# VHH binders against Probable ATP-dependent RNA helicase DDX59 (DDX59), part 12

Target 1, 164 residues: Probable ATP-dependent RNA helicase DDX59 (DDX59), of Homo sapiens (Human) (q5t1v6r416to579)
Amino acid sequence: NVRQIILWVEDPAKKKKLFEILNDKKLFKPPVLVFVDCKLGADLLSEAVQKITGLKSISIHSEKSQIERKNILKGLLEGDYEVVVSTGVLGRGLDLISVRLVVNFDMPSSMDEYVHQIGRVGRLGQNGTAITFINNNSKRLFWDIAKRVKPTGSILPPQLLNSP
Short names: E, the ipSAE of ESMFold2; O, the ipSAE of OpenDDE; V2, 0.75 times the mean of E and O plus 0.25 times the DockQ between their complexes.

## First folded at step 4 (VHH)

Design h08 (from f08, 15 letters changed; framework vhh_brivekimig_d4; at its last look DockQ between E and O 0.11; V2 from the best seeds 0.00; counts 0 for: pae E 16.5 > 2, placed apart)
Fold by OpenDDE, look of step 4:
Structure h08 (fold): chain B 164 residues (1-164), chain A 123 residues (1-123)
Amino acid sequence: as target 1 above (164 residues)
Amino acid sequence: EVQLVESGGGVVQPGGSLRLSCAASGFTFSDYAMHWVRQAPGKGPEWVSSISGSGGSTLYADSVKGRFTISRDNSKNTLYLQMNSLRPEDTALYYCARYSDEWLPGYTSMDVSSQGTLVTVSS
C-alpha cells in the first residue's frame, strides 16, 4: 500500500522542503527516489542533496550512458546510494522493490507517469510513501491526483481542498 | 586558479541583440555546469540561465525564456549567452558562474563569479 501525500510547495521552497523530508526520521527510508522534470535539474539537485544533507546521492537521466544507468540501478538496489534523483527515464519499466519513499519534486506530466512513479513503492506488501509537490504552476493534474488519493485516505493540501 | 572572464557587453536599443562570452580557465570546463547571473543597479543578483557540462540540458529564468539562449563550446572552454529582443529591464552586469547549486532562482550556494560585463538597454 502506498501512502500518498500532496504538499503545496512554491518553487523557491522546493529544495528546502526536500531537505526537510530527507532529514525526517519518519519519512527517510533509503533508498529514496526523487523525480524531476529535467536532466540538468537532476544533476544540480543531486549535487545539492550531497552537499547539504551529506547523503550519498546520484542522478540518472538519458544523458548518462546505458552502462552508467545500469550501474546506478545496481547501486540503488545494493544500497550504494541513499538518494537517486531521476528524470522520467526511471519512471517506467523497472521494479525497484527496495524503494520505500518517492518524492515527486516536479509534478508528473501525466496521470500515467504519476501512477508509474508512485508505483515504485509499496510493493510486496511493504508500506511505501509517495510525496508530490504541487503549486500554482503545477496544479494541472491536481484534481485527477486528488480523485486517486481520496479513496486511500491520504493527505491533500488544505489550499486546494475548497478550490473551485 | 579558476578564472572566468566575461565579454560582449555594450549599449543596445530595445529589441536589439547581444552575444556574451565567458572564457574559462583553471579547471576542466566540460565537467561543470555553467551559469549566467545578472545584477541590475540597486537590485540583488538574479539567476538567468544554466547549462550542463555536456551542453545537453539548459534552464532559463522565466523572464528570459524565448529570448535568451545559453550554449557552450567545450573545445574552447567558452560559455555563451545569446540575448535577443532585449528590454530595458535586462540592463545589468552579467556574470558567468561555476559550481553553483542554484537550480531555482534565489537558492544559490558555492558560486564562483567573475567581474562581469555590462549590458545596457536604452532608447
Scores: ipSAE 0.005, ipTM 0.252, lowest interface PAE 11.1, mean pLDDT 84
Fold by ESMFold2, look of step 4:
Structure h08 (fold): chain B 164 residues (1-164), chain A 123 residues (1-123)
Amino acid sequence: as target 1 above (164 residues)
Amino acid sequence: EVQLVESGGGVVQPGGSLRLSCAASGFTFSDYAMHWVRQAPGKGPEWVSSISGSGGSTLYADSVKGRFTISRDNSKNTLYLQMNSLRPEDTALYYCARYSDEWLPGYTSMDVSSQGTLVTVSS
């Protein structure tokens, strides 16, 4: 159903890794939803995506009205945007959105949030991919990540496997 | 209504310095990240720099890192861009911007002043 890929990416390398994913024909399956942990990061990253890759991209966060959020997500599903960069979960009214690729640019602070974010992919029986960037900032979740991802057969980063 | 007014542009020799200001009104300035965007003749808009609402986080385009400094004074509702070591390639109209609360289809959803301030770097 949902292929969960965990990549070890230090903070300074995250943008380059995202652009590599968005240019990779095996991984890039629009529509794409990218999660970040702050509003400024969402605005800046969506601009960078559009400028560097040429993909139609926009940000979504709490300063956008519910009507604006609905129209942006509708545009994502209809092809007006290929990439949406969002802070956190999209809320209850938007939980019907199904995308082909989720990138957790920033690892969420809890496994409950992680499950919600990857749940945007492959909903209603559709297949999809969730890629998550992790590093030492997420040490508290390494055990939980390993327990959830290892049974799926995905290769875990050696840095995670060697962490105490 | 959001109002953004830039000033401080002018003609300067290569290697010179210039400080741009952006006066903001019509919104709670400290709640919003602010941006500088520039447009060179015949080119599309180019993002230059951003600063968080509190001023605690800043970000720069690679082309200006180490030469430009973004700052804000929330008590004066004013955004600044200090530009040092200016090059002819920095010649452009400079705009300040805020993320818009209203939906407008386009390349960005930011409020951008309609005038900008012209910076010309020429020997």
Scores: ipSAE 0.000, ipTM 0.130, lowest interface PAE 16.5, mean pLDDT 77
ESMFold2 (binder alone), look of step 4: mean pLDDT 79; pTM 0.789

## First folded at step 6 (VHH)

Design k03 (from c13 with R100A F106R T109E Y110S; framework vhh_brivekimig_d4)
Fold by ESMFold2-Fast, scan of step 6:
Structure k03 (fold): chain B 164 residues (1-164), chain A 125 residues (1-125)
Amino acid sequence: as target 1 above (164 residues)
Amino acid sequence: EVQLVESGGGVVQPGGSLRLSCAASGFTFDDYAMSWVRQAPGKGPEWVSSISWSGGSTLYADSVKGRFTISRDNSKNTLYLQMNSLRPEDTALYYCAKDATYTYGRPSESYFDYSSQGTLVTVSS
């Protein structure tokens, strides 16, 4: 049971929009899983989240060692992290963590990746929300996004609806 | 008033080295990611490198990877770019920029807030 929300967000506005979501008491259900398209972006964004919002934040990507990933998993289970910023490569054990909020800061390059990422939400009968930021960089996926999301009753951005 | 003052440019032979500095004032330096952007003669601006607020993460353009090193000293409000193995293609005005915004893991030059004079780097035989 995943509520899918699609927001039109230009690249320079994405950080501000993420911080607004993290400060929204109705949306914020830690731990929050935030997906980005690159390793450095994960590191930079997780540092920004901690610095600006004060939330306990960590990054996960392929350059994190096995020991680091195990420590992050232990920390998540103990409540040491409220926001996890990932490139989509969570690693063994971390991919089993159920969350109540996913934010796709960057739209995945394929619908298969999109489905996999939002699939972290709403496991074991729990309700959850997946918020995805889109702009013209994702226009090749507009029809597939609309096809998946329209049946849920969610309002789509006008830019997506008017795409040929 | 955000103020950025670049220095350290000059004329160098291919294979040479230069160290650029950027003195920042008018904002809380250690709250922002910082970047270096360059503009070659007759060309548009090109992003070179970025560093996170803490210095814990760095990113480089493919054209400079392995040759340039970005660093910062938050106690001095100063950003640095160590340039080694310089090539004629590195000839440009170099600008210090606040606000690293990215697309596909790379900052966009059009999103940088820079209004400084820059520092000229000329690499010639």
Scores: ipSAE 0.000, ipTM 0.189, lowest interface PAE 12.8, mean pLDDT 78

Design k04 (from c13 with R100L Y104W F106R Y110D; framework vhh_brivekimig_d4)
Fold by ESMFold2-Fast, scan of step 6:
Structure k04 (fold): chain B 164 residues (1-164), chain A 125 residues (1-125)
Amino acid sequence: as target 1 above (164 residues)
Amino acid sequence: EVQLVESGGGVVQPGGSLRLSCAASGFTFDDYAMSWVRQAPGKGPEWVSSISWSGGSTLYADSVKGRFTISRDNSKNTLYLQMNSLRPEDTALYYCAKDLTYTWGRPSTDYFDYSSQGTLVTVSS
C-alpha cells in the first residue's frame, strides 16, 4: 500500500521541493515524517519548515534526551506537530508512529535504512506515500533503488536510468 | 538573539590580502553552519562562502573560489574569511550569517540569519 516516488532533486532545490510537497493538498497528510542525513540538518530544516510554511514542526535525533523524546511523543499524540524531521533514529515509542507521508529529503546511506524509513508509511494496509529525493550523490545505490522500485510500476527519473 | 560582530575590513590594493573575523554569541555556534555574504555598492547581497558546523566541509562562490578560504574556531565562537588576490570587484560590505541553507549544498541569502553592520572591504588602486 506504499506508493514509492523517486524524484531527481539537486541539493540546492531540495528545500523548495519539500515545501511544494508540504503545500500539495493531495500529498500532505500530517504528521509528515522527513528524513535527513545529519543532526544539524534535522534542526535546521525543522526551523525552516516552521518559519517558511507556518506548519508545526519538530526535530528528532540522537542528541534529544529520553525526556525530550517522551515530550515529543506526547505532543505528537496530542496533534502538536504536523512535520517531524528526523535522522532516522526515532527512539522508543516514536519508532511506533505510523504516517501517511514520508519524505526522504536525503537518500539513506543503505537500502536497509531506505526500507526501514519507508516502512513508517501505510501500516495496517492504509494508503500512504514515500517520496525520496536522489541526485548524483547517491549514484552508488541507483541499481538497488531501481531493482526495488521498478517492479512497483513507479516512474523512475531518466537521470537514474541513464547514470553509469 | 543572534549577535554577530564582523571585523578585519579595510583598504587594500589589488592583489593584496585581508582576514575577516566574525565573533558570534547568543546561540550554540558549533551547531550551525556559517556563511559570508557581501553587498557591493548599488547591488544586492551575494553569497561568498559557507562552512559546516564542524568545519569539515566548505563551499565557495565561483567568483572567489581559489582566492578565499573560510574557516572557523568553535572553541572561540569565531568565523574567519582569508581573502587573497583581492580585486576591485571584491569591494563590498561583508556580513557573516548563521546559515540555515548549508544542507542544500548551495546556500541562499534569502534564508540567512544575519543582522549587523558588516565590515567594509575596499580594494582600490
Scores: ipSAE 0.000, ipTM 0.121, lowest interface PAE 16.0, mean pLDDT 79

Design k05 (from c13 with R100S Y102F Y110G Y111R; framework vhh_brivekimig_d4)
Fold by ESMFold2-Fast, scan of step 6:
Structure k05 (fold): chain B 164 residues (1-164), chain A 125 residues (1-125)
Amino acid sequence: as target 1 above (164 residues)
Amino acid sequence: EVQLVESGGGVVQPGGSLRLSCAASGFTFDDYAMSWVRQAPGKGPEWVSSISWSGGSTLYADSVKGRFTISRDNSKNTLYLQMNSLRPEDTALYYCAKDSTFTYGFPSTGRFDYSSQGTLVTVSS
């Protein structure tokens, strides 16, 4: 079961909001999976997490080989990494470990991708949380987000439509 | 409210070097990629170089690759441009620029908020 939280976060505030989440004792349950929309963003945000929070952080994206990705995921399971920042390139046929916290630093471009990303939380009988940052850049998905999330009992930002 | 103050320009001979500085205030410097933009006499603005929020990634215009080095000191809210092997065509007003949108601190060649002042670099004689 996944607790879905939608936060209105303007682009300049996203990094600070992520650090607040990672420093929140109620929310932070390593390993944490953070999704971003570009490869360089994954590298830079991973560096920021390590530098600012002191957490063991690594990036996963298309430039990483399948072997490198498997080794990173294994390290995450073994406690070598507490945060992984990814573009969503986590393997097509390979098993991904379950996490207890997902942060969609960028709202995915589709609801299918959104569901896939939050589906990494709460597997194998664990409860978990998925936090998604949203702003006007994702306005085309506001209705679909509200329709998906409202039935779960989660509070939606006032900027999104109530369904109906 | 964004304030950017450039310095370090001057007159140099071809082949010479200059180091430009930019003191930034009014925003969280560490959250943004920073860039240098120049405007030569009679021409429009030209992007020169960009640096990520941490300094871990840099981009350069083809005209300056191998000659210019962009760097930053986040503890001082300062951006730098080390210019080596200067050529007459490098003569321009140089502007410090902040990305106008947030891109994870990713270097951009798109939209910039830059200083009204600039610092003049003249390569002659």
Scores: ipSAE 0.000, ipTM 0.177, lowest interface PAE 11.9, mean pLDDT 80

Design k06 (from c13 with R100E T103S T109G Y110G; framework vhh_brivekimig_d4)
Fold by ESMFold2-Fast, scan of step 6:
Structure k06 (fold): chain B 164 residues (1-164), chain A 125 residues (1-125)
Amino acid sequence: as target 1 above (164 residues)
Amino acid sequence: EVQLVESGGGVVQPGGSLRLSCAASGFTFDDYAMSWVRQAPGKGPEWVSSISWSGGSTLYADSVKGRFTISRDNSKNTLYLQMNSLRPEDTALYYCAKDETYSYGFPSGGYFDYSSQGTLVTVSS
């Protein structure tokens, strides 16, 4: 159901790589969920997306009220937002969200969280894409990532497979 | 549990030099960008410098450019700040911090949550 793509992206290059994905007409399927591990990062990245790409972007994190999060998710479903940058805190009704593209800008700290995030891609029998950026920050999960992604037929970065 | 321990502060005369160190533990040091932030008496925090995970790129506040050099030794999990040509206005508590905003293209600029004790630098004759 979900096409999993793992990209090796060093931290300073992540923002540029995200913009390349959002500007690629073959990859970009709004609405897009972008997951980060930092509240400040969600706010800053959302602002950068709007200013640099012109896409309608908003952030969701724990400092947003549950009502604000619910309204943002409703707007996303109604086409008012093209990109949502989140720390993973989407609030109640999370199970009603279905998007065509997820970008894990930061690899989640656990495989359970990874599965939960990519699970928001492609519903009603349609396929979607989940793109995840990795680098040495995620090395403890390399084996688990390979074990989960290899069966999907996706090509894994050599850095993931050749770690000692 | 992230633990950062700063050292190397002291009292120095204007024009003098000091080298600060930050010993990191509880996380994979070479996977993260690092920053130095300072807080002068009675003032808010001011970002000083940042360094990428590999040490391949560095950023400096205009107030310290040409005088301070940030560096790291990933084999020792240690961050450094070499401070030359010190001025009275450099007097502050200096903190090191894991830079969570560097990967988003923004230096820490006072946004970082640092819970360490810091190291005191006093520049006076």
Scores: ipSAE 0.007, ipTM 0.236, lowest interface PAE 9.3, mean pLDDT 80

Design k07 (from c13 with T101S Y104F S108D Y110S F112M; framework vhh_brivekimig_d4)
Fold by ESMFold2-Fast, scan of step 6:
Structure k07 (fold): chain B 164 residues (1-164), chain A 125 residues (1-125)
Amino acid sequence: as target 1 above (164 residues)
Amino acid sequence: EVQLVESGGGVVQPGGSLRLSCAASGFTFDDYAMSWVRQAPGKGPEWVSSISWSGGSTLYADSVKGRFTISRDNSKNTLYLQMNSLRPEDTALYYCAKDRSYTFGFPDTSYMDYSSQGTLVTVSS
């Protein structure tokens, strides 16, 4: 059974909300993938996760080779890392990679990218959760998010359903 | 933009076999899970099988499990369905579908992009 959660989180509150999720024993189930929109953000956030929570954390972005990205994700599955913060550049050959929690710290710029990212949670027989942070920066996608998530039974934030 | 062209349908006797193919274009094929959906005469669409973006994970409806095999060739942008031990109940138009679902493992035909054409499979004596 897989859970899809949409949370209204303003940009200044995102780091605090992520730390709350990672410290919540009901939500935090390693391995964890966190998606962000830029390379600097991936590096800085993975460093902050390690310093503040003590969890083994590392970044993935375009400046890391395909082999290095595969090795990091393998390490995530084997417990060498508990949290990987990525720009979404995971690459080919990751069909065996299944994580238990995905956090979209930044909502992707398109629904195709969104689908690709949350498709990393759970394989048949595994429970997984995908948590996505939204705010007015994602306003253009509100209709698409609501249309696709509503059938899952998830409670959507009021700001998503009734913002112009 | 999404174009899906099915082929391989035909008429077979009960117990026979057919292999369906789907040529995909207009999107990055290896970024998406793909599915087969069928529609029997006078019935609504029924999900049959799904395969993850790289082919490492597959799912089957209980009605076809053990008889059908889904596969893909990402180098050719092609999806396949090998159908063995066919039954009269398998008679349907078969559609190739791009899966827009949020999580692989929970097939929902309302999130699947598929063509109106399909390929007809008829199982009769």
Scores: ipSAE 0.000, ipTM 0.129, lowest interface PAE 15.1, mean pLDDT 79

Design k08 (from c13 with R100S Y104W F106Y Y110G; framework vhh_brivekimig_d4)
Fold by ESMFold2-Fast, scan of step 6:
Structure k08 (fold): chain B 164 residues (1-164), chain A 125 residues (1-125)
Amino acid sequence: as target 1 above (164 residues)
Amino acid sequence: EVQLVESGGGVVQPGGSLRLSCAASGFTFDDYAMSWVRQAPGKGPEWVSSISWSGGSTLYADSVKGRFTISRDNSKNTLYLQMNSLRPEDTALYYCAKDSTYTWGYPSTGYFDYSSQGTLVTVSS
C-alpha cells in the first residue's frame, strides 16, 4: 500500500525540493526515511535538515556502530527523531521500522534496491508515500521505473516517458 | 592548495573523438563534485558537464548532451571528459573545475574554482 511519486529533480535542486517536501503538511509524516548515495552526504544532509527545517534529524550508514544503531532505533521508537538520512544500510532492527514517507534523494543503482527502500513504507496496515528524485543520471532505469510505477496510477515526469 | 592540471587536448577533424583528463591535488577529491568548463575564442566561460563525488549523478549542457561523457576515478584523483562526434563549435580551452561551494559532493551549476591552465581542443579540417 505505497503511493509511488517520481519527480524530475536536477542535482542542484534536490536539497530545496527535499525541504519543500518536509514542510508539506500533507506529505510530512515522521519519521521520514531519506536515502542518499554516500556516507558523507548522509551526515551533512542530516545536519542541513536540522539547521534549515528545525526537525530532529540523524544519519545512518556503515560507519555507525551496533551500539549507535541501537540508540538510534530506541530514539526513533520514542519519537526523538523525525528524519533519518541513510545510505540504504540500516542494519539489524532498523530494517524493521515501518514509515509513512520515504524520499529517495538519490535514485538507487538497481530496481532491487529501489523496491527494498520503498518497502519501508506501508507496513503494519499503514498507507504511505515514496518520493523518488530522478534525472538523466538514472536513465538506464527509466523503463524499469515506468514498468513498476505506471500500474499504480502515479503520474510520471514527461522526461522519463520521452527518454528511451 | 587546490591544483587542477588538464591534458588530452589536440586537433581533431569534425566527427572525431578526444578524451580529456584532469589530475587533482590539494583537497579530498572524493568529497567534491567536479565539472568541466570551456571558453571559446572571444566568448565567456560556458559550463559543459558536472559529476557527483561518487559518479552516481551527472549533468550536461544541452549543447553536448548525448555526445560527451563525464567520469571520474577517485582512486587516481582524476576527472575525465570523453568527447565524441566533435563539432567546430566545440573548439575551446577546456578547464577542469571544482565546485566552489561544498554541496555534499553533488553538482552545482554556477560558481567554480577552475585552473588558469586549461587544455586546447581544436576541431577543424
Scores: ipSAE 0.000, ipTM 0.113, lowest interface PAE 15.9, mean pLDDT 79

Design k09 (framework vhh_brivekimig_d4)
Fold by ESMFold2-Fast, scan of step 6:
Order: structure tokens, then sequence, then C-alpha cells
Structure k09 (fold): chain B 164 residues (1-164), chain A 124 residues (1-124)
């Protein structure tokens, strides 16, 4: 069971909104995966999470070795990390990783990628939440997002519904 | 598609002034922080300045503080760079960029741009 939440968040407001989510006891449930669309963003945001919230945080991206990425994800599942900030590439043999919260800090470029990312939540019969930040940068996907999410009973931002 | 068109470059003498403009289209301009990045001949890109989505906060590289002013007009989807007290070392191609790096903690390093830039030459 995955609960899908779509939030309208402009790029400059995303960092503050993420910290609000991580500080909200109803939403924050480790282990947490946060997805961004660039390597530098993963490094910067994981550092900011650790510095601002005190949560154990680290990044995953293509410049980290396969072994290093595997060790980080094992650490996430074992409680050595509470939040991992990743680009879309997690690594081979770790496609079945299950977490309780996914935050798509950057909306993926395709619905296939979106489904793949939120599919990390609520595996093995557990409940989970996927929160995705959107803005007009994702306008191309608005209809597909609405088609996917509206039938789940989730509330959609008015901006999405008024921009078909 | 994101389109960024720079203009306002030219040849100017040391101590002179130029105003650069960047016309943006293909995205919601007022949802994004914007940056100016320059590339001098034979060197890599150097971040110059950033402005938040609303224009409420600005940041500058130490090399341009007090001389350059970044601004934006969200009603016109236009970014500006007012350059005063120009120096020969300011000679570069200037690019405007949709700055996603600003979103993650600090300006510079990751930019989304696809443009020709505008050439600024400061020479006697």
Amino acid sequence: as target 1 above (164 residues)
Amino acid sequence: EVQLVESGGGVVQPGGSLRLSCAASGFTFDDYAMSWVRQAPGKGPEWVSSISWSGGSTLYADSVKGRFTISRDNSKNTLYLQMNSLRPEDTALYYCAKDRTYTYGFPGGYFDYSSQGTLVTVSS
C-alpha cells in the first residue's frame, strides 16, 4: 500500500519543504529515500539534511562505486542512515530495496521513472508514503500524473488540475 | 523546451558599463532561481551571480561584488546583469542559466542552459 502525495513546490522552496516533511512525525518514517536529478544536488542536499535536521544522511550517485552504493543501502536498511539522497541509479542487485518514505524532490523526467521510484515504498505488504514535488517544469507530465494519481483518492494541487 | 537568449554584450573600455539581458521561455520563469555564468577564453565556466525566484535574495562571486547587480522582471520573463567598473579580467562569454543548484543549498556548479551566450570584451 503506497500513499501518493503530490505537492506544488517551486524550486527555491523545495529544500524548506523537505525539512518540514522530515520534521513532521506523521510523514517522516525512516528509512527514507529522496530522489534528485543531479549528482551535485545529491551531495549538497544530503549534507544540508544532516546539518539542518541532525538526521544521518548520505548521497548515492554514479560517481560512487557499486560496492559503496551497496554498503550505503545496507546501512539505510540497518539504521546506520535515516535518509539517503540519490539520483535515480541505486545499483545492481538492490532493485528490491523497500523503504517507508520516498520523496521525489525533483519530479522524474518520465512516468516510468516515477513508477519505478515510488515502487521502492510499501513492498512486502508494508504501508508507505511517496511525496512528489511538482511545478511548471513538469507541465509536460501533468495529464499523466493526474491520470495515475487521481484514481487513488489522493488530493492533487489545484495548479495541476487547472493546467490540463 | 527551455530557451535562453542572451544579449547586451559588446566591446567596452576598462571602467565602463554594460547591461546584459536574458529572455527566457519554455519554463515557468518565476518558479526558478536564475544565474549568470561566464567563460573566459581558454578557461572553464565561472559562476558570477544568482537571484532567487522572487528576486528577494541575490548572491555574487567575490570577484564581482560591489560592481555587478543581478535583477529580474518576472512579468517579462527576463533576467538582467548590470556590470559597472568593468575590468579586462571580466572579458568572457556570459551565459544565463536556470539554476537548480541554488535549490539544494548554494549557487553554482549545476546549470540548465542551451545558448550561445553574449560576448563581453573589456579592452583599451
Scores: ipSAE 0.040, ipTM 0.401, lowest interface PAE 4.0, mean pLDDT 81

Design k10 (framework vhh_brivekimig_d4)
Fold by ESMFold2-Fast, scan of step 6:
Structure k10 (fold): chain B 164 residues (1-164), chain A 123 residues (1-123)
Amino acid sequence: as target 1 above (164 residues)
Amino acid sequence: EVQLVESGGGVVQPGGSLRLSCAASGFTFDDYAMSWVRQAPGKGPEWVSSISWSGGSTLYADSVKGRFTISRDNSKNTLYLQMNSLRPEDTALYYCAKDRTYTYGFPGYFDYSSQGTLVTVSS
């Protein structure tokens, strides 16, 4: 069972909002997966998380070898990392990990990808939370997001309900 | 494929002005933040400026604040950099980049393969 939260966050405010979430004892439950839409962003954001919050953070993207990604995910399960920032490509056989919090820092380009990403939450009989940042860059998906999330009882930004 | 083509560089005297342009293709231009990065001879890349997808937010390196203005025209898929009060230290190859780097709080480390546009400030 996944609690889905949708937040309206403009691009320049996303980093600050992520740090607020990671510093919120009610929301922050390691292990955490943060999804971004670019490789460089994954590297830079994971570095910022480490330097600013002191949390053990690392990135995963396609330019990291499969063995590196395997070692990172093993480290996440063993407590060597608290936050992993990923482009959504975790690797062959590595998509089976379970986390307690997912943050979609960038809204995925499709609802299939969205469902796949939030599906990392709430395995092994535990509840979890998925928080997704949206803004006008994602307006083409507003109806699909509302259709998926409304039945869960979550409060949605008004912009989602008034978009064509 | 993503293509970025810079233009507008040249030779100018100290105190002069230049306007750089970057023509973007192969992606939805108005979905992404854009940046300018420069590389002086014998030095590493330095981030100069970034602009949000809508043009509503801009960021500048301290070395160029008050002198440079970044802007974009989403109808033309074009990024601009207006450079005023140019100094010899502004001499560099200038590159544009498709990136959300400023969103992540660390400006100026981009993967770019274009030729850039050369700006030379000399007397």
Scores: ipSAE 0.006, ipTM 0.225, lowest interface PAE 9.8, mean pLDDT 79

Design k11 (framework vhh_brivekimig_d4)
Fold by ESMFold2-Fast, scan of step 6:
Structure k11 (fold): chain B 164 residues (1-164), chain A 123 residues (1-123)
Amino acid sequence: as target 1 above (164 residues)
Amino acid sequence: EVQLVESGGGVVQPGGSLRLSCAASGFTFDDYAMSWVRQAPGKGPEWVSSISWSGGSTLYADSVKGRFTISRDNSKNTLYLQMNSLRPEDTALYYCAKDSTYVYGRPGYFDYSSQGTLVTVSS
């Protein structure tokens, strides 16, 4: 099943925190999906992952055709890529894809999207981890996240529970 | 060509307010995080605030929290900084910056405009 980790990460610290996770032998298990909130951010972050960590990385977003996106995800599962950075647009026909690690670099705008994204990990008896970065801009979802994550035994950041 | 044109600076007394604007062109504005960076005379650049591509996430330097508000209008390709309760130490040239490294709110990782708009807070 899915191990859910919620980290308090301010926006300027997110990139460094992602690289720390990708360099952590206990946390990094390919295939990895990283979700971001903009198309060019996906391109720039995937390039930075490749340059800084040496991992095989590529982006997925709406400017890539359906065929290109399917080929990239197939490559992720077959080991041609270790990390894919996506805007969340994977395509509904790809919901059978399972990865070992999801990083929500940007908190999704809804709990439905959150559930959909972390549902990519820990399927078919595989153990998996979903790490989500939150900060004050995620306040609307704090209690919904706490309700979902608390039963898993995960420790939540104090800022999540003490937000007015 | 990336073009960022700042406006709205001026002279105000302590406790006053100003609203800065940045008109962006030459790139897809709503695909990038945007930031405000300032540089006071004789000092290095200081990051002030950042906003995500959608406007859903904002971050502020400790020196301006509670006083400044960053916002954007993607339909107009415009970034804003509402500055309230201004202090003499807020005196600086203010630069609009495209975040070329996505989400890294530090000077040196931003694609600065060379233009800037001057804010002077004095008695």
Scores: ipSAE 0.000, ipTM 0.137, lowest interface PAE 11.8, mean pLDDT 77

Design k12 (from c13 with F106K T109G Y110R; framework vhh_brivekimig_d4)
Fold by ESMFold2-Fast, scan of step 6:
Structure k12 (fold): chain B 164 residues (1-164), chain A 125 residues (1-125)
Amino acid sequence: as target 1 above (164 residues)
Amino acid sequence: EVQLVESGGGVVQPGGSLRLSCAASGFTFDDYAMSWVRQAPGKGPEWVSSISWSGGSTLYADSVKGRFTISRDNSKNTLYLQMNSLRPEDTALYYCAKDRTYTYGKPSGRYFDYSSQGTLVTVSS
């Protein structure tokens, strides 16, 4: 099944936290999908991943055609890329591959989208990890996150448990 | 930080037409499915229509099929709802909503947190 980890990460700390995860041999298991909430973020973050960690990284977003996006995902499976940074557009179309690690750099706008994104992990009998960054920008979903994640035995940050 | 500004509502006679617009900012518009949701006085929210990120797929509530057309202009970050053959029961406050999830399903009210004040449509009899 999917191991779900929820981390409290303020916006300015997210890049540093992502690099820590990608440099952690216990957490980093390619292929990796990182979900962000905008195209510019996908492009900039994938460039930063390449520059800072040396990992083969590329972005996926709406300005890339469906064929282009599928070719990138096949490249991820074939080792041409180790980390793909994608907007939520990928979550709908990712039906042919499974990844070992998902990082929700930005918390999805809904629990259904959250489920779709972490559903890219643990497919075809594989086990994997989904790490999701939350902060006060996601507080409308805190109740739903806690309700879904608590039964799995997953770690919840104290800030989520004590938030209004 | 999501901003959605609806416009185009007004008073119209039964059988009339209106075109609603929703100007979006604060997120990458063309990465998200978008929806129109309405709320009639004294009732809960009702999903009206959804459109995929590219505009290639659309869904409609049975109550509006054949009368309403959803569209988007990604170059202008704008969502539209063309409403034809309006009926008194279409009277409602209309909201647009950012919706990653419901390309092919009915959204719940939870997915409309980002809707602003809405735009009022009144079909007078």
Scores: ipSAE 0.000, ipTM 0.100, lowest interface PAE 19.2, mean pLDDT 78

